# Designs tried in a protein design chat: miniprotein binders against q9bqp7. Part 278

Target 1, 240 residues: q9bqp7
Amino acid sequence: VPQNWFPIFNPERSDKPNASDPSVPLKIPLQRNVIPSVTRVLQQTMTKQQVFLLERWKQRMILELGEDGFKEYTSNVFLQGKRFHEALESILSPQETLKERDENLLKSGYIESVQHILKDVSGVRALESAVQHETLNYIGLLDCVAEYQGKLCVIDWKTSEKPKPFIQSTFDNPLQVVAYMGAMNHDTNYSFQVQCGLIVVAYKDGSPAHPHFMDAELCSQYWTKWLLRLEEYTEKKKNQ
Key: E = the ipSAE of ESMFold2; O = the ipSAE of OpenDDE; V2 = 0.75 times the mean of E and O plus 0.25 times the DockQ between their complexes.

## First folded at step 24 (miniprotein)

Design ym23 (at its last look DockQ between E and O 0.84; V2 from the best seeds 0.78)
Fold by OpenDDE base, look of step 24:
Formats: C-alpha cells, sequence, structure tokens
Structure ym23 (fold): chain B 240 residues (1-240), chain A 94 residues (1-94)
C-alpha cells in the first residue's frame, strides 16, 4: 500500500465535460523544471532485472549492428516515433488541416495502422499538452485527450514492429497513462476530468493497431502501482 | 529469494564470473526447469564462453517457453541471441 495515497479522480470536478466543446485542443507547453517527468520516474524505478536485461540487449545489439549501426537504429526508431506523433497531431488538430500537410508524414504504415481507431476518436480536448501534479510533484506530456467510442480518454500512441495484443505486453505504458490522468485531473489548467485511458499500439506494416482500453477500475489498479513507483523514486532521491 | 538469486547471478555475469553464474543457474533450473529467463541466461553465458552449439540447444527451449509466456521483451532478447549464435556458428564453419 502506498504511504502517500492520493486519489486518481478529483471529486470536485464534474464527470460531465462542460458542453462547450473547446473549438481548439489545449496545448500547454512543458515547463523545464526540477520536477521529475513520468518517464523519468518510470525509468529510474525499473527493477534490477529489467535494467540488466536492457543493458545486455544493448550490448548484444551493438555486437550485431556495430556501434554506428546501433546509433543509426536508435535514431531511426526515435525519428519514426516522432514523425508518427507529428502526423497524428496534424490529423487530430482542426486548425492544421489547412496547413501544408506534409503528405509524406501521412504516408506511413503507422498512420494506416491507426485509421480504424481514428474513426472512433472525436471531441479532441488536448494534444501534446503538459500536465503537472502539484501535490505528488511530477510532470508529463500527454499525447491526446479525446473521446474514444464516446468515452473521454487519455490516449497514448505507441509504435511497435512487433504485435502487442495484450495490455501486459505494453509494460509501463499503463502506468504512464494513469500518471497523466491523475495529473490532469488535479492540474488547474484543465477544467475537466478523465476516467478512462487508451493505449494504441500502431504497427509499421500498416496492420490494424491494437487498442487497449482502460476503464476506471483498471485505471485505479494501475494508479496504485504508479504511486508505489513514485514513492520508490522519491526514496531513491533522498538517499542520493 | 528468487529475486536475490537472480541479482547475484547478474552481478557475477557483469564481473565475468561465468562459471559460478552457470552453476547457480543450473541449480535453479533443477528446481524450475521451465523458467525461460534462466534458460535464456544460460544460453547467453554459453555464447560468451564460446560454446554456441550448446547455447543454441538451450535457447531453443527458452524460445518455446518465452513464446508461451507472451513476454515480448524476452522474446526479442531470445531472437537477438539466436541470430548472434547462428552468425557465430556460420563463422566457425569457414
Amino acid sequence: as target 1 above (240 residues)
Amino acid sequence: SREELFERIFELIEKGDYEEALRLLREYIEKYPDNPLALYLIADILFDLGRPEEARKVLERAKELAKKTGDPDLIEYVELLERLIERLLEELKK
């Protein structure tokens, strides 16, 4: 049980989005602060086993590809992810529909992969927007807040070359999503609350993406795990 | 604990004490013969020791078990090591 319990949902915020569909999605810039990001917390609280295996994988990849080859591989993976997120932001943004859509950004297997998911996405409220949890002292940049099949969700877009048909195969992604939800629900920059999460795994070959929907109950379960990771991070930093 | 044992094994591997790491892993698999992580680590050490044929044999079992667990990271690690073993075996045939 977390020592510092904090609720994921804010009882002071109404579950009903105020009927004013914001005509423009929120895009709050990430402020560079001494405050740890969700990603940093998760990375610094990996198990010794996970750290060991990841380092071993890196060494083996260097053996396979060489040092330069591995750098190129890493750069390509990063670039593909970045381009995918930029393309999604352009698709989901009402205003950018008119700007020179780099047609090249839209011609990706990942974009093709998520088309069936995008059909069920509406009411976009935030895109690439910063969230801060002031009490728990962490920040993050969420990909999207929108309605998926009529339910308001924090949506996290992931790229994969391998099938991830189960939510368990997404590792710490569920923790990331609930961390963003909890922060947004208590961030004064947002007037609404989210109760659901969605992880979308897009595939490079254009095969249909896997949606991993997280209802309020599942979000609450992962929230407890997130709080434990955050406590572990805080303890490690005090001992440094 | 299992966790403490594996942490010790990781430390041994990092120090290059492969023989002691292998001993501990072999003792572990006597009790838990269907552990894909332990089998993967055995194969990985055998590869570092220049014993690729033995590594391949152990890794085949690790691969089968990893697929059954559905752990995508472990599957990726197994497949990477498999490619490295096959490359080494091809080089040794020349």
Scores: ipSAE 0.788, ipTM 0.954, lowest interface PAE 0.5, mean pLDDT 91
Fold by ESMFold2, look of step 24:
Structure ym23 (fold): chain B 240 residues (1-240), chain A 94 residues (1-94)
Amino acid sequence: as target 1 above (240 residues)
Amino acid sequence: SREELFERIFELIEKGDYEEALRLLREYIEKYPDNPLALYLIADILFDLGRPEEARKVLERAKELAKKTGDPDLIEYVELLERLIERLLEELKK
């Protein structure tokens, strides 16, 4: 149980965007400061098992590919993820603001993989937008806020070469989503809040992506786990 | 606890004390024979000890169990080790 519990939802904020809100998605610039990002907190609070297996995997990959081959592999994975996120931002942006799109950016198995999900996405409110939890002091860069099948969600897009059909197989992703939700709900740059999350896992071969919907109750359960990770991170920094 | 046992096993592997790590892992699978992580770690140690035929046998069971769980990270670890074992077996024939 976290010592400094704080609610994920803001009772003083509407869960319905105002009709007078801008029609283009928000894209709040990332503020660079000393407070930690969600991804840093999660990386710094991995379990001993997670750390061991990751280091072992790295050693085995280097044995298979060589040092230079491993560097090339890592770079390619990063670039594929970057291109996927760029393509999604382009697809979800208003058509009139992007007269011309890079057709090669849209030609990937990952984009093919998410097509059936995208037809259920509407009402895009934010894309690649910074969030800051002003009370708990952490930052993030969320992928998307939009309606999925009529429910306003923080949506996180992930690439994978292997199927992840269950939410448990998406490890720290639920914590990332709820951390973004909590930050957004307590960030003065946003006039509304969200109560749901969605994790979409896209596949390189174009196989249908797996959506993992998180209702408010499930988000609340993961929020408690996020608070524990943030607390653990804070304790580590006190002892440096 | 099981968490404390596996943390000790990880420490032993990192130090290169493979015989003690194997002893603990073999005791564990006597009680819990269908644990794919434990079987993977046994195969991983056997590979480093230069016993790739033994590692291959254990890893076949680990692979079956990992696929049943649907854990993509464990499947990745198993498949990577399998490729390394096959390469070592091929090199030893020369």
Scores: ipSAE 0.724, ipTM 0.942, lowest interface PAE 0.7, mean pLDDT 85
ESMFold2 (binder alone), look of step 24: mean pLDDT 85; pTM 0.825

Design ym24 (at its last look DockQ between E and O 0.46; V2 from the best seeds 0.00; counts 0 for: pae O 1.9 > 1.5)
Fold by ESMFold2, look of step 24:
Structure ym24 (fold): chain B 240 residues (1-240), chain A 94 residues (1-94)
Amino acid sequence: as target 1 above (240 residues)
Amino acid sequence: SREELFERIFELIEKGDYEEALRLLREYIEKYPDNPLALYLVADILFDLGRPEEARKVLERAKELAKKTGDPDLIYYVELLERLIERLLEEAKK
């Protein structure tokens, strides 16, 4: 149980977007800060088992591919993720600035993989937008806030080489989603809040992506786990 | 506790004290024979000790159990080690 519990939802804030359909999604710039990011907190609070297995995996991949082969592999994985997020931001932007260069970005197996999900996404409120939790002192950069099947969600897009048909297979992704949600709900740059989350896992071969919907109850459960990780991070930094 | 035992095993493997790591793992498996992480670690150590035929046998059981429990990271690690073992066994035929 966290020592310093804090609510994920803001009772002073409406869960309905203001006015009519938003004409332009929010894109709050990420500022250079001394406070930790969500991803940094999660990386620094991995269990000893996770750390050991990751290091062993690296050793075995280097044995399989060689050091140069491993560096190429990791670089390609990073590039694929970057291109995927750039393509999704372009697709979901209401401006639809489609140039020939942008058309090549949009043609990938990962984008084909998410097409059935995108049909259920509407009312985009934010894209690639910074969030900050001033009270709990962490920052993040969320991928998307939009309605999924009529529910306003923080949506996180992931690429994967392995099938992830169950939310348990997404490891720390649910913590990432709720951390962004909590920050957004208490960030003065946003006039609304979100109670649901969605993790979308896309596949290189174009196979249908797996959506992992998180209702408010599930988000609250993961929020408690996030607070424990943030608390653990704070304690570790005191001892460094 | 179980957590403390595995943390000790990880330390032993990292230091290269494979015989003590195997002793602790075998004692654990005697009591809990269906733990895929423990079986994976045995196979992983046996591979490094140059005993790939023994590693393959243990790893086949670890793979089955890992698929049953649905831990995709462990499944991935098992499959990676399996490829390395098979490559080593094929190279030994030459």
Scores: ipSAE 0.677, ipTM 0.922, lowest interface PAE 0.9, mean pLDDT 86
Fold by OpenDDE base, look of step 24:
Formats: sequence, structure tokens, C-alpha cells
Structure ym24 (fold): chain B 240 residues (1-240), chain A 94 residues (1-94)
Amino acid sequence: as target 1 above (240 residues)
Amino acid sequence: SREELFERIFELIEKGDYEEALRLLREYIEKYPDNPLALYLVADILFDLGRPEEARKVLERAKELAKKTGDPDLIYYVELLERLIERLLEEAKK
């Protein structure tokens, strides 16, 4: 049980988004502060098992590809992910704010993969927007806040290749989503509340993306786990 | 606890004490024969010890169990190790 419990949901905010579809999604810039990011907290609080498995994977990949090959592979995966997010931001942004859509960004297997999910996405409220939890003292950059099948969600877009490029903390993706939810729900820059999360795994070959919907109950369960990770991070930093 | 046991196993592997790690894993598998992670770690250690044929045999079972659990990360690790074993065995035939 977390020592410093804080709610994921803000009782002062109405669950009903005021029906004013904001004509423009929020895009709050990330401020470079001494405040840890969600990603940093998760990376520095990985279990010994997660660290071990990741390191073993890395060693095996280096053995297979060589050091230079592995660096190139990692760089390519990162670049593909970045381009995918840029393409999604372009797609989900209002047409009036669309700078010249690089048509080349839209012709990816990942974009093809998520088309069926995008059909169910509406009411985009935020894109690539910073969140800050002032009380719990962490920050993050969320990908998207939108309605999925009529439910307002924090949406996190992930890319996957066969084989999966990074055994990155896929196990921590739900923690990342709820961390963003909890921060947004208590960030004064946002006037609405989110109760659901969605992780979308897009595939390079254009096969249908897999949506992982997180209802309020599941989000609450992962929120408890997130709080424990945050406490662990805080303790480690006090001892450094 | 299970967690403490695996932490100890990881520490042993990092120190290169593979024999003690294998002993602990085998004892665990006797109690929990259908744990795909434990079987994967056995295969991984056997591979590091230069015993690829034995590693392959253990990994086959780990693969089957990993697929049943649906853990995509473990499936990936298993498939990666499988390819490494296959490559090593092919090189040894040359």
C-alpha cells in the first residue's frame, strides 16, 4: 500500500466534459524543470528482473547484429516511432492547423494499422500535451486525449515490429497511461476529467492495431502500482 | 518469496555462478513445473554454458508455455534465444 496515497480522479471536476468540443486540441509545452518525468520514474524503478531481462536482450541483440548494427536498429526504431506520432498528430489535428501534411508520413504500415481505431476516435481534446502533478511532483507528455467509442481516454500510441523492437517496459505502459491521467485530472491547465485509458499497439506491416482499453477500475489498480513506483523513486533520490 | 528467489538467481547469473543458479531454478521448477520464465532462464544459462542442444530442449517447453500465457515479452525472449541457438548450431556444423 502506498504511504502517500493520492486519488487518480479529481472529485472537484465533473465527469461530463462540458459539451463545448474545444475547436482546437490543447498542446501545452513541456517545461524543463527539475521535476522528474513519468518515463524517468519508470526507468529508474524497474525491477531487478526487468533490468536483467532487458540487459540480456540487449547483449543478445548485440551478439546478433553487432554493436553498430544494434545502434542502427535502435535509431531506426526510434525514428519510426517518432514519425508515427507526428503522422498521428497531423491526422488528429484540425484541418485548419494542418501544416502541409507530409503525404509520406501518412503512407506507413503503422498508419494503416491504426485506421480501424481512428474510426472510433473523436472529440480530440489534447495532442502531445504536457501534464504536471503538482502534489505528487512529476510531469509527463501525453500523446492524445480523445473519445474512443464514446469514452474519453488518455490514448498512448505504441509501435511494434516483429520481433518487438524493444522489450521496453511494455509492462509499464499501463503505468504511464494512468500517471498521465492522474496528472491531467489534477493539472489546472485542464478543465475536464479522464476516467479511461487506451493503449494502441500499431504494427509495421499494416496488420490491424491492437487496442488495450483500460476502464476506470483497471486504471485505479494500475494507479496504486504507479504510486508505489513513484515512492520508490523518491526514496532512491533521498538516499543519493 | 518468489520475487526474492528470482532476485537471488539473477544475482548469481550476473556473478557467473551458473551452477548455483541452475540448482535454484531446478528446485523451483520441481515445485512449479509450468513456469515459462524459470524454464527460459534455465535455457539461457545452458546456452551461456555452451550447452545449446540442452538449451533447445528446455526452450521448446518454455515456448509452448509462454504462448499459453500470452506474455508478448517472454515470447520475444524465447524466440530471440531460439534464433541464437539455431545460429550457433549451424555454425558448429561448418
Scores: ipSAE 0.099, ipTM 0.600, lowest interface PAE 1.9, mean pLDDT 87
ESMFold2 (binder alone), look of step 24: mean pLDDT 84; pTM 0.799

Design ym3 (at its last look DockQ between E and O 0.55; V2 from the best seeds 0.00; counts 0 for: pae O 3.3 > 1.5)
Fold by ESMFold2, look of step 24:
Structure ym3 (fold): chain B 240 residues (1-240), chain A 94 residues (1-94)
Amino acid sequence: as target 1 above (240 residues)
Amino acid sequence: SEEELFERIFELIEKGDYEEALRLLREYIEKYPDNPLALYLVADILFDLGRPEEARKVLERAKELAKKTGDPDMIEYVELLERLIERLLEELKK
């Protein structure tokens, strides 16, 4: 239980779209500063078990691939994720121009994988946009805010290679989404708020992506867990 | 507590105190025979001790349990160790 609980949504803010909202998705630039990012908080508050298993996995991957092979593997996974997010931002942006390199970005298994999800996505309000929670003092860079099957969501896109999937922490994925949600709902750069989350896992081979929808109640449960992680992070920094 | 027990086991493995780690893991498995993490750690230690036939046997059970629980991280760890065990077994035949 957190000692300093704070609500995920802003009671003073409407949860419904305003007809006067701009038709171009928001893209608030991420600025480097002293306050921690969501991903930094999560990385710095991993359990001893998580840390041990991750380090063991790294050792075993290096044993399998060699140090150079592991470096290439991790670089390739990162590049594929970056290209996937760039392609999705291009697809979901109404003002993107066609370029030869952009067309090659659109020709990937990951993009094929999410096609059935994209058919249910509309009303894009933000893409690759920074969020800041000034009261709780953390920042993030969310992937997308849009309606999914009629419900306004913070949407997080994840890649998974087949047959060699990237390591995923199931607990941390939902925490990342709700942290972005809470920050956006209390960020003065945004005039609206969101009650739902969506995690979309896309596959390199083009297999249908898996959506993981989070309604308001589930988001509230994970929000409490996020607050505990943020509290733990803060206490660690005070003791350093 | 279970958390404290596994933290102790992790410390023992990191220090190379494999026999004590195995003793604690075997005692735990007697009480909780269907824990995929415990079985994985036994196989992982046996692999490092150069006992890949024994590691493979234990890991087969860990793999079954990991898939039943649906933990994608445990599945990844088990499958990676399985590939390493099979490679070592092939190398030892040469």
Scores: ipSAE 0.743, ipTM 0.948, lowest interface PAE 0.6, mean pLDDT 85
Fold by OpenDDE base, look of step 24:
Structure ym3 (fold): chain B 240 residues (1-240), chain A 94 residues (1-94)
Amino acid sequence: as target 1 above (240 residues)
Amino acid sequence: SEEELFERIFELIEKGDYEEALRLLREYIEKYPDNPLALYLVADILFDLGRPEEARKVLERAKELAKKTGDPDMIEYVELLERLIERLLEELKK
């Protein structure tokens, strides 16, 4: 049980989105601060087992590809991910911002992969927007807040070369999503609340993406795990 | 706990104490024979010790179990090590 319990949902905010669908998605810039990001918390609180396996994987990849080959691989993976997110932001943005659509960004297997998910996405409220949890003292940059199949979600887009049909296969991604939810629900820059999460795993070959929907109950379960990771991070920093 | 045991095994591997790591893994596998991670670690250590044929045999079982569990990360690790073992074995035949 977390020592510093804090609710994921804000009882002061109405579950009903205020009827004024903002015509323009929110894009709050990430402020450079000493406050840790969600990503940093998760990375620094990996288990010894996780760290070991990742390091072994890296060493083996270097052995297989060589040092230069591995650098190139890593750079390509990063670039592909970045381009995918840029393309999605462009797609989900209002039409007035679409005039600058680089058509080349839209020609990817990842974009093809998510087409069936995008059909069920509407009511975009935020894109690439910063969230801050003032009480728990962490920040993050969320990909998207929108309605998925009529439910308002924090949506996190992931790229994979391999199938990830199970939410358990997404590692700490569920923790990331609920961390963003909890922060947004208590961030004064947002007037609405989210109760659901969605992880979308897009595939390079254009095969249909896997949506991992997280209802309020599942989000609450992962929120407890997130709080434990945050406490571990805080304790680790005090001891440094 | 199981978690503490594996943490200790990882520490031993990092320190290069492969013999003690293998001992702990073997003891664990005797009790829990169907853990793909334990079998993977045995294969990984055997590979690092220059025993690729033995590593291959153990890894085959790890692969089967990993596929059964559906853990994509474990499958990826097993497949990567499998490729490395196969490459080494091919080089040794030349």
Scores: ipSAE 0.027, ipTM 0.475, lowest interface PAE 3.3, mean pLDDT 87
ESMFold2 (binder alone), look of step 24: mean pLDDT 84; pTM 0.817

Design ym4 (at its last look DockQ between E and O 0.61; V2 from the best seeds 0.72)
Fold by ESMFold2, look of step 24:
Structure ym4 (fold): chain B 240 residues (1-240), chain A 94 residues (1-94)
Amino acid sequence: as target 1 above (240 residues)
Amino acid sequence: SREELFDRIFELIEKGDYEEALRLLREYIEKYPDNPLALYLVADILFDLGRPEEARKVLERAKELAEETGDPDMIEYVELLERLIERLLEELKK
């Protein structure tokens, strides 16, 4: 049980955007800060098993590809992820022309992979937007807030090089989503709140993306786990 | 606890104390025969010890279990080690 339990939802906020919300999605700039990011907290609270397996995987990849080959592999994965997120922001922005980059944007297998999901996405409220939880002292940069099949969600886009039947990351993907949700719900830059989450895993070969929907109950369960990770992070900082 | 046991196993592997790590892993597998992580670690150690035929046998079971659970990280680790084992077996045939 976390010592610093805090609710994920804000009772002073509506869970429905009002009609006065702008048609242009919010994009709150990320400020450099002394408070930790969601990804930093998760990285710094990895279990010994997670650390061991990741380090072993790196060693084995280097054995397979060589040091230079591994550097090229990781650089390519990073660039593909960056391009994917850039393309999605462009596609979901109501005012951006796609003509200047149509060839680059349309040729990604990852973009083809998500087309079936995008059919169900509407009412985009935020894109690549900073969130801050002032009380719990963490920040993040969420990918998207939009309706998915009629339910307003924090949506997180992930890439995978091959199709998998389940979520690629074992423990941390849902924690990232609920951490963003909790921060957004208590961030004064936002006038509304969100009770659902969506993780979308896109595939390099264009195979249909896998959605993982998180209703409010599931989000609350993962929120408790996030609070434990944040508590662990805070305790580690006191001892360093 | 189980977490304390695996923390010890990870430490042994990192220090290169492979025979003791194998002893602990085999004792664990005797009680819990369908744990893909334990089987993967046995195969991983056997590969480093230059025993790839034994590693391949153990890894086949780890692969079945990883695919059955659908854990994409374990599947990735198993498939990578499988490729390395097959490469070593090819080299040893020469």
Scores: ipSAE 0.742, ipTM 0.944, lowest interface PAE 0.6, mean pLDDT 85
Fold by OpenDDE base, look of step 24:
Structure ym4 (fold): chain B 240 residues (1-240), chain A 94 residues (1-94)
Amino acid sequence: as target 1 above (240 residues)
Amino acid sequence: SREELFDRIFELIEKGDYEEALRLLREYIEKYPDNPLALYLVADILFDLGRPEEARKVLERAKELAEETGDPDMIEYVELLERLIERLLEELKK
């Protein structure tokens, strides 16, 4: 049980979207502060086993590809992810911002992969927007807040070369999503609340993406795990 | 605990004490023969020791078990090591 319990949902915020659908998605810039990001918390609270295996994998990849080859591989993975997110932001943005659509960004297997998911996405409220949890003292940059099949969700887009049909195969991604939800629900820059999460795994070959929907109950379960990771991070920093 | 044992094994591998790491892993596998991580670590050490044929045999079982668990990371680690072993075996045949 977390020592510092905090609710994921804000009882002071109504679940009813205020009827003013903001015509423009929110895009709050990330402030570079001494506050840890969700990603940093998760990375620094990995198990010794996870850290060991990742380091070993890196060494073996360097053995396979060489040092330059591994750098190129890492750069390509990063670039592909970045381009995918930029393309999605462009697609989900209002038409007035679409005039700068680089058509080349839309020609990817990942974009093809998510087309069936995008059909069920509407009511975009935020894109690439910063969230801050003032009480728990963490920040994050969420990909998207929108309605998926009529339910308001924090949506996190992931790229994979391998099938990830199970939510368990997404590792710490569920923790990331609920961390963003909890932060947004208590961030004064947002007037609404989210109760659901969605992880979308897009595939390079254009095969149909896997949606991993997280209802309020599942989000609450992962929220407890997130709080434990955050406590572990905080304790590690006090001892440094 | 299992966690403490594996932490010790990781430390031994990092220090290059492969013989003691292998001993601990073998003792563990005797009790828990269907652990893909333990088998993977044995294969990985055997690869570093220049024993690729033995590594391949152990890794085959690790691969089967990893696929049964559906852990994509473990599958990736196994597949990477498999490719490295096969490359080494090809080089040794030249």
Scores: ipSAE 0.781, ipTM 0.953, lowest interface PAE 0.6, mean pLDDT 91
ESMFold2 (binder alone), look of step 24: mean pLDDT 84; pTM 0.811

Design ym5 (at its last look DockQ between E and O 0.10; V2 from the best seeds 0.00; counts 0 for: pae O 6.5 > 1.5, placed apart)
Fold by ESMFold2, look of step 24:
Structure ym5 (fold): chain B 240 residues (1-240), chain A 94 residues (1-94)
Amino acid sequence: as target 1 above (240 residues)
Amino acid sequence: SREELYERIFELIEKGDYEEALRLLREYIEKYPDNPLALYLVADILFDLGRPEEARKVLERAKELAKKTGDPDLIEYVELLERLIERLLEELKK
């Protein structure tokens, strides 16, 4: 168990936004600081197996594609993910005008893939918004906070070349979601909290995206795992 | 422990001591024959040793087992190695 267990939920905070909250989704800017991001913590606490297999995969990809081919491949994957997130932020933003939208940004298999999910998404409260956990000392940039099928969630959007029908197939993504959730629930920039998470995996060919809903109990289970990763990160940095 | 065994195997592969890594992996597979990661690593070593026909046979079983786990990273590693093995086998036919 973590030595410094801390609750993911804030008992002093409602899961219902204040009626006087802005109708425009929050977009808290990310501040440059010395505290680690969620993704940095997860990257720096990968198991030796994960590190070995990732490096082996890179070597094999370079064998298949060549050095330049691999560089092009990784650039295209990054660009596709970036375009997808930009499109979703535009779609979910109630104050975007038609002239501000890039029509080609909205045309993709990934966007078609998530259409059935977006029908169940409402009440968007935050988009591409920074979160900070002052006590546990980490920061993040969450994709979206909105209701999914009536439950207020931190929603994380992912692109994938392969089907990921089970939450276990998403590896560290649940840790990322609960880390954002815990930070948001204890961040003074937010007047409300969330008890649920959602990972949405979208596919390039437009196949129906896989939603991975995380109720409060499942979030608490992954929160414990996140705290262990954060503790591991902190111990490594003390010795450097 | 299993974790300590794999860390030793990874070190051996990184040092290029493929025969010792293969010995440890085969000993492990005798006790736990349905482990897709262990089978993948055997195939990966055999490919680097220039034994692609043996690597392909082992990898077929690893692929079957990896699909059952639903581990998309392992499935990707297996499928990538399979493509490389098939390319090498085609080159050798020439």
Scores: ipSAE 0.676, ipTM 0.926, lowest interface PAE 0.8, mean pLDDT 86
Fold by OpenDDE base, look of step 24:
Structure ym5 (fold): chain B 240 residues (1-240), chain A 94 residues (1-94)
Amino acid sequence: as target 1 above (240 residues)
Amino acid sequence: SREELYERIFELIEKGDYEEALRLLREYIEKYPDNPLALYLVADILFDLGRPEEARKVLERAKELAKKTGDPDLIEYVELLERLIERLLEELKK
């Protein structure tokens, strides 16, 4: 049980998003502060087992590709992910804010993969927007806040490549999503609350993306785990 | 459903709960012994657990079955994992 319990949901915020006009999605810039990011907290609080498994994966990939090949692979994966997020931001942004859509970004297999998910996405409220939890003292950059099948969600977009689409899923994606939810729900820059999360795994070959919907109950369960990770991080930093 | 089972297995793998994933896969294989994908996943998990000899043995069966099904994607995955296992085993001998 976390020593410092804090709720994921804010009772002071109404669950019903005021159907305000399709307002321009919020894009709050991430401020570089001494405050740890969600990603940093998760990376530094990985279990020995998780570290071991990732190291083994890395070693296997190096054996297959060589050291230089692995570096190139990692760089390419990162670049593909970045381009995918840029393309999604362009797609989900209002037409008036669309700078010249690089048509090349839209022709990716990843974009094809998520088309069926995008059909169910509406009411975009935030894109690539920073969140801060002032009380718990962490920050993050969320990909998207939108309605998925009529439910307001924090949406996190992930890319996966063959042959092991599952190994590249960071074990902590659900924790990342709920961390963003909890921060947003208590960030004064946001007037609304989210109760659901969605992880979308896009595939390079254009195969239908896999949506992992997280209801309020599941989010609450992962929130407890997130709080434990945050406490562990805090303790480690005090001892350094 | 088969899809729900695989989703659960993948969730478990993502959580690092390989033992539970293996348990579910083994139970599934008991019911469906000639499923090359399930056998592949067992081999893959065993490899991730650092059990390459066991992975090799399971993968041999997966490979045989995959060739019979004619699934080109699965054949490719099996062949890739086979190469990884072989390389790891060679490195362990050095």
Scores: ipSAE 0.021, ipTM 0.329, lowest interface PAE 6.5, mean pLDDT 85
ESMFold2 (binder alone), look of step 24: mean pLDDT 82; pTM 0.772

